# VH-VL binders against StAR-related lipid transfer protein 5 (STARD5): the designs that were tried, part 3

Target 1, 213 residues: StAR-related lipid transfer protein 5 (STARD5), of Bos taurus (Bovine) (a1a4m6)
Amino acid sequence: MDLATAAQVSEAVAEKMLQYRRDKSGWKICREGNGVSVSWRPSVEFPGNLYKGEGIVNGTPEQVWDCVKPLAGTLRAQWDENVNSFEIIESLTDTLLFSRTTTPSAVMKLISPRDFVDLILVRTYEDGTISSNAANVEHPSCPPNPAYVRGFNHPCGCFCEPLPGEPNKTSLVTFFQTDLSGYLPQSVVDSFFPRSMAGFYANLEKAVKKFFG

## First folded at step 7 (VH-VL; from c14 with heavy chain R104Y)

Design c15
Fold by ESMFold2, look of step 7:
Structure c15 (fold): chain C 213 residues (1-213), chain A 122 residues (1-122), chain B 107 residues (1-107)
Amino acid sequence: as target 1 above (213 residues)
Amino acid sequence: QVQLQESGPGLVRPSQTLSLTCTVSGYSISSGYSWSWVRQPPGRGLEWIGYIYYSGSTTYNPSLKSRVTMLRDTSKNQFSLRLSSVTAADTAVYYCARLEVTLYGTVYFDYWGQGSLVTVSS
Amino acid sequence: DIQMTQSPSSLSASVGDRVTITCRASQDISSYLNWYQQKPGKAPKLLIYRASSLQSGVPSRFSGSGSGTDFTFTISSLQPEDIATYYCQQSYSTPYTFGQGTKVEIK
């Protein structure tokens, strides 16, 4: 896919992400504790759910971003128990790229390993917020692989936001909107995302300490 | 419903500049999508010329890039094509079309004008 | 540029026949391929997008398949109103390119 086509796609995804971030209504809390809340609402993109995670992480926005960024030099695969590998397939710019992410088995092996192929855009904002914005694409270098179930990410990513007056803390808002595909019971799917998102924040807190503190 | 309509001279002399305008109704060209020109020489297939993205940036077919300029007039909801230094090979039906781009990289032309024949002849 | 080659360049078939048109890309384009119908004197009309998805309002006798470099467009039962030229078009990368077209006639 060339830069002109990818720029159009990725800007549209980023605008959807910003809409999710600005929309305060319609969210139902499904998990809350340890300074983290996970909320959901029905997706408008597919017959599943859009999940929002909200939490404050002890670390500067730069430190937190280094742990979560979907870019070269990320620390993500070193600490995120839901990311087995993160591979950059093709970079169009420093902030616009195609990636393949693999996941381990989950929920006592009820969820087989998945791979995801996404177009990713990173935006920066005047207030110092950095966002990641991703959605499913196909890429010739990443045909379906029988070792994995090919998943499908609808618009997803995060907003890594400075907290005014607190330079050593970061507000991290995350959005997951994922079709895991395959023959999974709805109860397994509905339990997986809130649990994994809460675990993500806990593990991120530990990772920031490990790498920067 | 979105409608596109081409206008401009039907006859252009060799070495002059071909100039066409597409008037869009039912959607603001600065609100979304890409706004494209596609041409079809007589008895032949289709050739994409280029587009203007809704934010104003342009992308042109490399085979024509040195001769093509596309502009927009958002106050009139119009976008235009200028093709310089024309020859008989530029004789074609010229279509304006809207390019739909989905969140997942699916791209297609969903609305087309009726087409305007432009003949390059001395 | 990605070259798109259609086959055949023309065909004649009877009403009710199954019609098949192929399209080959010069490189792997995943599933990013569309099919258009163009009747004489009219603009092209989108029938199929992303190799196999029917555009809204398109009759179910039209279908598409394929990925990578080889794609197929099928009319399961040819109707008199299907007389047209059919074009494939890759949408993976600019410049977006079209096949040469296939004229479909009734014999």
Scores: ipSAE 0.736, ipTM 0.870, lowest interface PAE 0.9, mean pLDDT 92
Fold by OpenDDE, look of step 11:
Structure c15 (fold): chain C 213 residues (1-213), chain A 122 residues (1-122), chain B 107 residues (1-107)
Amino acid sequence: as target 1 above (213 residues)
Amino acid sequence: QVQLQESGPGLVRPSQTLSLTCTVSGYSISSGYSWSWVRQPPGRGLEWIGYIYYSGSTTYNPSLKSRVTMLRDTSKNQFSLRLSSVTAADTAVYYCARLEVTLYGTVYFDYWGQGSLVTVSS
Amino acid sequence: DIQMTQSPSSLSASVGDRVTITCRASQDISSYLNWYQQKPGKAPKLLIYRASSLQSGVPSRFSGSGSGTDFTFTISSLQPEDIATYYCQQSYSTPYTFGQGTKVEIK
């Protein structure tokens, strides 16, 4: 996929993410605690659910971003228990790239390791918000690997939003709608994501403190 | 229902500029998608010329880039093709088409105009 | 540019026959391939996208398969209305390129 096409695709994904961010309807809270709220609604992109995480993280937007950005050689793989590695398959620009993400087994090995191939757009907004915008794509340099079940990320990502008057805090909003593929009971999938997202925020808080505190 | 219709002169002299307009109905060209031109010389295959994105950005076939200009008129819901310095090799049926780019990188032409024959002749 | 090569250039078959057209890309294009039908004097019509996805409203006798560099288009049971030239098109990268076409006729 060339830059021109990838740019259009990523723009569409970014717009979709903004739509999710702006749409306040239909969300059902499934977990709430420790300053984090996880909600869900049926996805319109696939026969699954779209999950939304909301929480305030202690750290500047840049610090939080540095911890969450899904890029190779970053901090994410060091603290996120759901990520084994990020690989850059191809970098089109400094903000647009193809990546492969691998995950460990989860849920007492009920969920075997997955890999995800995504087009990722990093966007910075005028208000200081930093976002990742990702969706699955195919890439010739990254065919399926038998060691992993290929999952599929529908438009997903995060918004690291500044809080007015609180420069050392970040409103982090995350969206996930992932088809894990494979032979998984839906009940397992449905229970996995809320817990995973809650854990993500908890671990992120610790990570920011560790790396920047 | 989305409809596209090409319009413009069917005859152009060599070295002049070919100009075509595509009128879109049933959908606003500023609301989404890419809007493309594809041509087909008589008895031959299809050649993608370029597209103009709904935001206004353009991408052209490198083989024609130096001669191609695509514009849009959102007020008329039209987009246009200009091809300069034409020769007999530019004689073709010219199609305007809607190009969809999905969230997952899938790209295809789903709506086409009926085509407009443009002949380059003295 | 990515070159698309179709085979055969033309074929003639009987009504009800299974028709297969192949398309080869000069590079790996994953599944980013579309198939179009063009009847005489008409614009191309999208039949298959993403190598194997059937466009809405297209009869189920049309199908596509393949990935990487080799792709196939199949008409399971050729009908009289299927007389047309069929084109593959890669959407992996610009410039988007088409195969030279396969003319399908009825015996």
Scores: ipSAE 0.208, ipTM 0.750, lowest interface PAE 2.2, mean pLDDT 94
Fold by ESMFold2, look of step 8:
Structure c15 (fold): chain C 213 residues (1-213), chain A 122 residues (1-122), chain B 107 residues (1-107)
Amino acid sequence: as target 1 above (213 residues)
Amino acid sequence: QVQLQESGPGLVRPSQTLSLTCTVSGYSISSGYSWSWVRQPPGRGLEWIGYIYYSGSTTYNPSLKSRVTMLRDTSKNQFSLRLSSVTAADTAVYYCARLEVTLYGTVYFDYWGQGSLVTVSS
Amino acid sequence: DIQMTQSPSSLSASVGDRVTITCRASQDISSYLNWYQQKPGKAPKLLIYRASSLQSGVPSRFSGSGSGTDFTFTISSLQPEDIATYYCQQSYSTPYTFGQGTKVEIK
């Protein structure tokens, strides 16, 4: 994919992410505790759900971003239980790239390992917020292979937001819209994402302390 | 219902500028999509010329880039093609077309004008 | 630029025959390939996008397959109204490029 086409795709994905961030309607809380809430609504992109995670992380925005960024030098695979590997396939710019992510088996091996191929854009906003914005694409270097079930991300990512007057805390808002593919019971899917998102925040707190505290 | 219609002179002299306008109805050209020109020499295949993105930026085929300008007039819901220094090789049917680029990188031309033959000759 | 080569340049077949057209890209384009039909004096019409996805309203006798560099377009049972020139078009990278076309005629 050339830069002109990828720029159009990625900017459209980023605008979808902003739309989700701004829209307060239709969200239903499905998990709440330890300063983290997970809510959902039906996806408009596929027959599944859009999930939103919200929480305050004890760390500067820069420290939190280094742990979650889908870019070169990320710490993400070192601490995230749902990321076995994160590979940059091709960079078009420092903030626009193709990636392949692999996941472990989950839910007592009911969910076999997946791989995901995404186009990723990182945006920076005037208030210091940094967002990641991703959706699935194909890439010639990443054909399907038997070791994985190919999953498909619909517009997803995070907003890593500074808190005015609180430089050592970060507001992290996450969005997941993932088609795991395969033959999975809906009850398995519906239990997996909220649990994984809550676990993500808990493990992120530990990771920030480990790497920067 | 989206419709595209080409207009402009059917005959252009060598070394002059070819100028065409596409009038769009049923959708605002500043609201979405990319708005493209594609040409077809007689008895030959199709060649993409370029597009204007709905926000105003342009992308041109590198083989024509030095001679191509595309503009839009949002008040008339029109976009235009100027091709300078034409030769007989620029004789073709010129189509305007809407280009969709999805969130997942799928790209195709979904609506086309009827086409306008432009002949370059003395 | 990504060059697209169609084969054959023309073919002649009987009503009811299976027709196959191939398209080769000069580099790997994953599945980012479209097929268009063009009748004389008309604009092209999209039939298939993303190698194998049938556009809404297109008869199911049309199909496409392939990924990478080699793609196939098939009409399972040729009808009189299918007489046209068919073009493949890569949509992986600008400049978007078309094959030279395949003219389909009835014997």
Scores: ipSAE 0.738, ipTM 0.873, lowest interface PAE 0.9, mean pLDDT 92
Fold by ESMFold2, look of step 11:
Order: C-alpha cells, then structure tokens, then sequence
Structure c15 (fold): chain C 213 residues (1-213), chain A 122 residues (1-122), chain B 107 residues (1-107)
C-alpha cells in the first residue's frame, strides 16, 4: 500500500477512535478495581464487542508512552503478557507504519496463538495527548501463516493523556475491538478481554517502575 | 442517491487546455471520499488521472502530473479537471467518479458520471 | 507502476455457459483487486471489490477469487444482459491501473 492510500485509511481510523473517546453513552462496566475500569458495548464493525479501559498510571506521559507505543523502540513486548512479538514490517513515515503482532496461547490453550497485521497511525494533540490508531489490513510481506490463526483488529488503540497539575501521572484510555477468529465459545471471548485489559494496566504499572524507577 | 455529471467543451484544439467540471448531487464533496477523474480513449481501456481528497489534497497519475490540475468549488459541490498542452492522444471519454477508501484498505470507484467525450483536433 | 494483464481479450459463449476471465498483476497486490463491467456507451459499474466481495445489488452469478498476482472472475451462467467489456483494476498503490479489458459476447 502506498503513502497516499495509507494516509486516507489511517485518517479514517483515527477519526473513529476520536468518536469512541468522545462518546459517553452506551458503555457498561464489566470489570472495575485497583483504579482501573473496563467497559464494553456491542461493536458496529463485527459481531463482537468494543472494550474501553480507563486508568491512571504512575509515570510521566513520556515514560508511559515508551512502554505502550506501537513504534520503533517500544518496550511493549518486554512486559505485555499478551504480546509475544511486535514487528515493524514497513514504515511509511515515523508515525505511519505496518506491523505484525503475535500473541501466545491463552485461556489454558483454548485460544491458539494469533497474528495480526495492522496499519498504525500515531497522532499528537495540542494538549500533549498522544494516540495510537490501528486497524487490520493486508500486506504482501505478511500472508497468512499456518503457525497462527489470523486475527482482525477493528479500530483500536489508546490515548496517552497528561493530567493537568500532575506531571508524574498519566491517564491512559484504551480501546480494543478484536475478532480472534476461529471457533471460540462467546463466553470464552467475553471473559478473556476484560481480564486481559485489567492485567495490562497492572503489568504496565510494574513496567514503568522497572524501566524508569 | 449520489449522482455525478460531467460538463465542458467537446472539442479542444491541440496545445490548448482541456477543462471539465463534475457536478455532484446527493453528497457533499467536502464531507468524505476522494473525487476522481478517469479517461478512456475511443475503443481502448481506462486510465486513472487523479483524485482530490475530501480534505483538499490531490494525487495525480505521474504520467500526466506535469499537465494536470484538479480543483474544487465546495459552494457549488463541483470538482474540475484542467489538462494543459493537449494533443490528439488526449482524445477520450472523460469520467468523474467517487473513490471509496474503507477502514481496512479496500479502495474502489463506486459512483461514476455518464462520461463526456472530448476530441482534440485541429 | 503495477501492470495488469487480462486474458482473454475477447470471448464468445452461449447463454447459460460458465465464463472465466483472468487477471495477472506485475507484482504482489494481496487481494486489492476490483472487477468492473462496462456496457457500450455507458460508464463502468463496480461488480466485485477486494478480489471476491460482491457489490450490493450485483447478481450472485458473478464471483471473483485470487490473491497475490493471479485473479479470476467468473460468470456462473451467462445471461443476455451480461454482454459487456470487463476490467480488472488494482487498488493496492497509486497510480491505480486497469487491465486492457475482456469483451464478452453471446453466440
């Protein structure tokens, strides 16, 4: 995919992400604790759910971003138990790229390892917020691989937001909208994402402390 | 229901500028999509000329880029094509078309005008 | 530029016949390939996008398959209204390019 085509696709995805961030309606809390809230609502993109995570992380926005950014130099694969590998397949710009992410088996091997091929755009906002914005695409360098079940991300990513007056804390809002594919019971899928998202925030807190003191 | 209609002179002399306008109804050209020109010489295949994105940026076929300008008039919901220094090789039916770009990278032309034949002849 | 080669350039078949048209890309374009129908004096009409997805309102006798460099378009049972020229078009990268066309006629 060339830069002109990818720019159009990724801008549309980023606008969907802003819509999710601004929309206060329709969310149902499914897990809450330790300063983290996970909410859901039905997806309009596929027969599954859109999940929102909200939490405050002890770390500067720069430190938190270094742990979560889907860019070169990320620390993500070193601490995130749901990311086995993160590979940049092709960079069109410093903030627009194609990636391949692999996941481990999960839920006592009920969920086989998946791979995901995404187009990713990183945006910055006037208030210092940085967002990641991703959705699935095809890439010639990443055809389906029999070692993995190919999953499909619908518009997803995060907003890494400074907190006014609190330079050592960060508000992180996450959105996940993932088709894991395969023949999985809906109850397994519905249990997996809220638990994994709560675990993500706990592990991120530890990672920021480990890498930045 | 989206509709596109081309208008402009059917005859242009060599070395002059070909100028066409596409009038769009049923959708605002500043609200989404890309707005494109495609041409077809008589009895031959299709050639993409370029598009103007709803936010205003343009992308042109490199084979024509030095001679092509596309503009829009959002108050009239129109976009236009200017092709300079024409020759007989530029004789074609010119179509305007809407280009859909999905969240997942799929791209296609979903609505087309009826086409306007432009003949370049001395 | 990505070159698209269609085969055959023309064909003639009877009503009810299965018709197959092929399209080859000069490089790997994944599934980013569309098919259009053009009747004489009319604009092209989108039939299939992303190699195999049928556009809304298009009869199910039309289908497409393929990925990478080799693609196939099929009319399962040719009808009189299917007389047209058919074009493949890659949408992987600009400049977007079309095949040279396949003219389908009825015997």
Amino acid sequence: as target 1 above (213 residues)
Amino acid sequence: QVQLQESGPGLVRPSQTLSLTCTVSGYSISSGYSWSWVRQPPGRGLEWIGYIYYSGSTTYNPSLKSRVTMLRDTSKNQFSLRLSSVTAADTAVYYCARLEVTLYGTVYFDYWGQGSLVTVSS
Amino acid sequence: DIQMTQSPSSLSASVGDRVTITCRASQDISSYLNWYQQKPGKAPKLLIYRASSLQSGVPSRFSGSGSGTDFTFTISSLQPEDIATYYCQQSYSTPYTFGQGTKVEIK
Scores: ipSAE 0.744, ipTM 0.876, lowest interface PAE 1.0, mean pLDDT 92

## First folded at step 8 (VH-VL; from c15 with light chain Y92W)

Design c25
Fold by ESMFold2, look of step 10:
Structure c25 (fold): chain C 213 residues (1-213), chain A 122 residues (1-122), chain B 107 residues (1-107)
Amino acid sequence: as target 1 above (213 residues)
Amino acid sequence: QVQLQESGPGLVRPSQTLSLTCTVSGYSISSGYSWSWVRQPPGRGLEWIGYIYYSGSTTYNPSLKSRVTMLRDTSKNQFSLRLSSVTAADTAVYYCARLEVTLYGTVYFDYWGQGSLVTVSS
Amino acid sequence: DIQMTQSPSSLSASVGDRVTITCRASQDISSYLNWYQQKPGKAPKLLIYRASSLQSGVPSRFSGSGSGTDFTFTISSLQPEDIATYYCQQSWSTPYTFGQGTKVEIK
């Protein structure tokens, strides 16, 4: 994929992410506690759900970003129990790249390991917010691999936001919109994401403390 | 329904500039998509010339880039092609076409004009 | 530039026959390949995108397959209205390039 096409694709994905963040309607809370909420609504992209996580993480925006960024030097695979590996396949710019992410088996091996091939854009905003914006693409260097079920990410990522007056805290808004593919019961899929997202925030809190505290 | 219509001279002399306009109805060219020119020499295959993105940026076929300019007039919902220093090799049916670029990197031409033959002859 | 080579350049078949056309890319383009139908005097019409996905409104007798460098387009049962020239086009990178076309005729 050339830079011009990738820029157009990724710009459209980032605009979807902004729409999700701005739209306050239609969200149903499915988990809430300890300053973290997970909510969902039906996806308009596929027959499945769009999930939103919201929470405050004790750490500076830079520290939190280093733990979650989908870029070179990320700490993500070291602490996120749903990420076995994160690999940069090709960088078009410092903030626009192709990645392969692999996941472990989950839910007592009912969910086999997946791999995801995504085009990723990182944006910065005037208020200091950094966003990641990702969606599924194909890449010649990442053909189907029989060790994995190829998953499919619809527009997803996060907004890593400074909190005014609180430099040691970060507001993290996450969006997951993933087709795990395969023949999984929908009820398994629907319970997996809220649980995993709540665990993600708990594990991220620990990771920031471990790496920077 | 989206419709595209080419207009412009059917005859251009060598070394002159070929100029074509595509008028779009049913969709605003500044609201989305990429707006492309594709040409087809008589009895031959298709060659992509370039596109103008809905935000205004352009991408051209490198083989033509030094001679191509694409512009738009959003008030008339039109985009245009200028190809300078033409030769007989530029004789072709010129199509304007809408280029879909999906969130997932799928790219295709979904709406086409009827085509306009431009002959380059002395 | 990515070169696209179609085979054959023309063919003649009977109504009801299965027709196949191949397209080869000069480099790996994953599944970023489209197929268009062009009838005489008309603009091309998209039939298949992303190697194997049918565009809305396209009859199911049309299909595509392949990935990487080798792609196949099939008409499972040729109909009189399918007389046209068919083009493959890679959409992996600019410049987007087309095959030279395959003319399909009825015997």
Scores: ipSAE 0.725, ipTM 0.861, lowest interface PAE 1.0, mean pLDDT 92
Fold by OpenDDE, look of step 8:
Order: C-alpha cells, then structure tokens, then sequence
Structure c25 (fold): chain C 213 residues (1-213), chain A 122 residues (1-122), chain B 107 residues (1-107)
C-alpha cells in the first residue's frame, strides 16, 4: 500500500476515533473499579460491541504514551499480558506504519492465540493529546499463519490526554471493537473484553511506576 | 443518487492542452471520497490518470504526472482534468469516477460518468 | 507498476454455462482486487470488490475468489445480458492498474 492510500485510510480511521471520543450517548457501564470505567455499546462497524475504557493514569502524557505506543522498541510487550509480540511490518513514516500483534491464549485456553495486522496512525494534537488510530488491513508480507487465528480490529486506539493543572497525570481513553474470529461463544467474548480492559489499566499503572517512578 | 457527467471539447490539436470538467450531483465533492479520471483508448483497456481528494490534495499516475493537473471548484461541485502537450496517443474516452477508500484499505470506483471522447487531431 | 494479466482475452459460451475468468498480478496484492463489467458504449460497472465481496445490487450469479497473485471471476449461469468485457483492477497501490479485459460473448 502506497503512502497516499495509507494516509487516506488512516485519516478516515482517525476521524472515526474522534467521533467515538466525542459521542457521549448510548454507552452502558459494564465494569467500574480502581478508578477505571469500562463501558460498551453495539458497534456499527460489525456485529459485535464497541468498548470504551476511561481512567486516570499516574504519569505524564509522554510517560504513559511511551508505555502504550505501538512503535518500534515499545514497552508494551513487556507489561501487557495480552501482547506476546509487536512487529512493525512496514513503516511508511514515523507516525504511519503496518504492524502485526500476537496474543497469548486466554480464558483458560478457550481463546487460542490470535494475530492482528493493522495500519496504525499516531497523531499529536495541539492540546498535547497523543492518539493511536488503528484498523485491520491485509499486507502481502504478513499472510495468515496457521499457528494463529487471524483477528480483526475495527477502528480502535487510545487517547492520552493532558489534565489541566495535573502535569503528572494522564487521562487515558481507549476504544476497542475487535472481531476475534474463530468459533467462540459470544458469552466468552463479552466477558473477556471488560476484564481485559480493566487489567490493561491496572497493569499500565504498574508499568509507568516501574519504568518512570 | 450520485451522478457524474463529463464535459469539454471533443477535439484537441496536437501539442495543445486537453481540458475536461466533471460535474457531480447528489454528493458534495468536498464532503468525502476521491474524485478520479480514467481513460480508455478506442478498442483498448483502462488507464487510471489520477485523483483529487475531497480535501484538495492530488495524486497522479507517474506516467502522466508531468502533464496532468487536476483542480476542483467546490462552489460548482466540479473537478477538472488538464492534460498538456497532447498527442494522438491521448485520444481516448475519458471517464470521471468516484473512488472510495474504506477504513480497511479497500479501494474501488463505484460511480462513473458516461465518458467523453476526446480526439487529438490536426 | 503492478501488471494485471487476464485470461482468456475472449470467450464464447452458451446461455446457462459456467464462465470463469482469471487474473494474475505481477506481485502479491493480498485481496485488494476488484472486478468490473463494461458493456459496449457504456462506462465500467463495479461488480466485485476486495476479491470476493459482491457489490450491492449485483446478481448473485457473479462471484470472485483468490488472494495473493491469482484471482478468479465466475459467472455461475451466463445470461444474455452478461455480454460485456470484464476487467480486473488492483487497488493495492498507485498507480491503480487494470487487466487488459476479457470479452464475453454468447454462442
């Protein structure tokens, strides 16, 4: 995929992410605790759910971003229990890239390992917000691997937002709407994501403290 | 529904500039999508010329880049093609078309004009 | 540029026959391939996108398959109104390129 096409795709994904961020309607809280709120609503992109995570993380926006950013040499694979590996398949620019993410088995091995191929755009906003914007694509250099079930991310990502008057805290908003594919009971999928997202925030807090505290 | 219609001279002299305009109805060209030109020489296949993005940025076929200029007039909901230094090889039916790019990288031409024959002859 | 090669260049079949057209890309384009139908004196019409997705309003007798470099377009039961030239088109990278076309006629 050439830069011009990838830029158009990523721009559309980023716009979609902003729409999700701005839309305050229809969300149902499914999990609350330890300063984190997980909510959901039906996705309009696929026959599944869109999940939203909201929480304050102790750390500067830059520190938090360094822990979650989907770029080369990231810390994500070191602390995120849902990520085995993160590979850059192709880098078009310093903020636009193709990636492959692998996950371990989950839910007592009911969910076999998955891999995800995404086009990712990193965007920095004038207010200091940093976001990742991702959606699944195909790439010739990364065909399906029988060792993994290919999952599909619909527009997903995060917003690392500065908090006025709180330079050492970050508002982190995450969006996930992932088709795990395969033959999984919907009940398993529905229970997995809220727990996974809550765990993500908890582990991220620990990671920031470990790496920057 | 979205409709596209080509307009412009059907005859152009060698070394002159071919100029065509596409008028779009049913959708604002500044609201989304890419707006493309594709040509087809008589009895031959299709060649993509380029597109202008709804934001105004352009992408051209490298084989024609030096001679191609695409513009838009959002007030008239039109976009245009200029092809300079034409030769007999530029004789073709010229189509304007809407190009969609999905969130997942899928790209296709979903709406086309009827096409306009442009003949290059002295 | 990515070259697209169709086979055959032309074919003639009877009404009700199964028709198969192949398209080969000069490099791996994953599933980023579209199929178009062009009737005489008309603009191309999108039939299939992303190798196998049927465009809205297109009859179910049309289908597509394949990935990588080799793709197939199929008409399960040829109808008289299907007389046309069919083109594959890669959308993996610019410049977008088309196959040379396959002319389909009725015996």
Amino acid sequence: as target 1 above (213 residues)
Amino acid sequence: QVQLQESGPGLVRPSQTLSLTCTVSGYSISSGYSWSWVRQPPGRGLEWIGYIYYSGSTTYNPSLKSRVTMLRDTSKNQFSLRLSSVTAADTAVYYCARLEVTLYGTVYFDYWGQGSLVTVSS
Amino acid sequence: DIQMTQSPSSLSASVGDRVTITCRASQDISSYLNWYQQKPGKAPKLLIYRASSLQSGVPSRFSGSGSGTDFTFTISSLQPEDIATYYCQQSWSTPYTFGQGTKVEIK
Scores: ipSAE 0.876, ipTM 0.937, lowest interface PAE 0.5, mean pLDDT 96

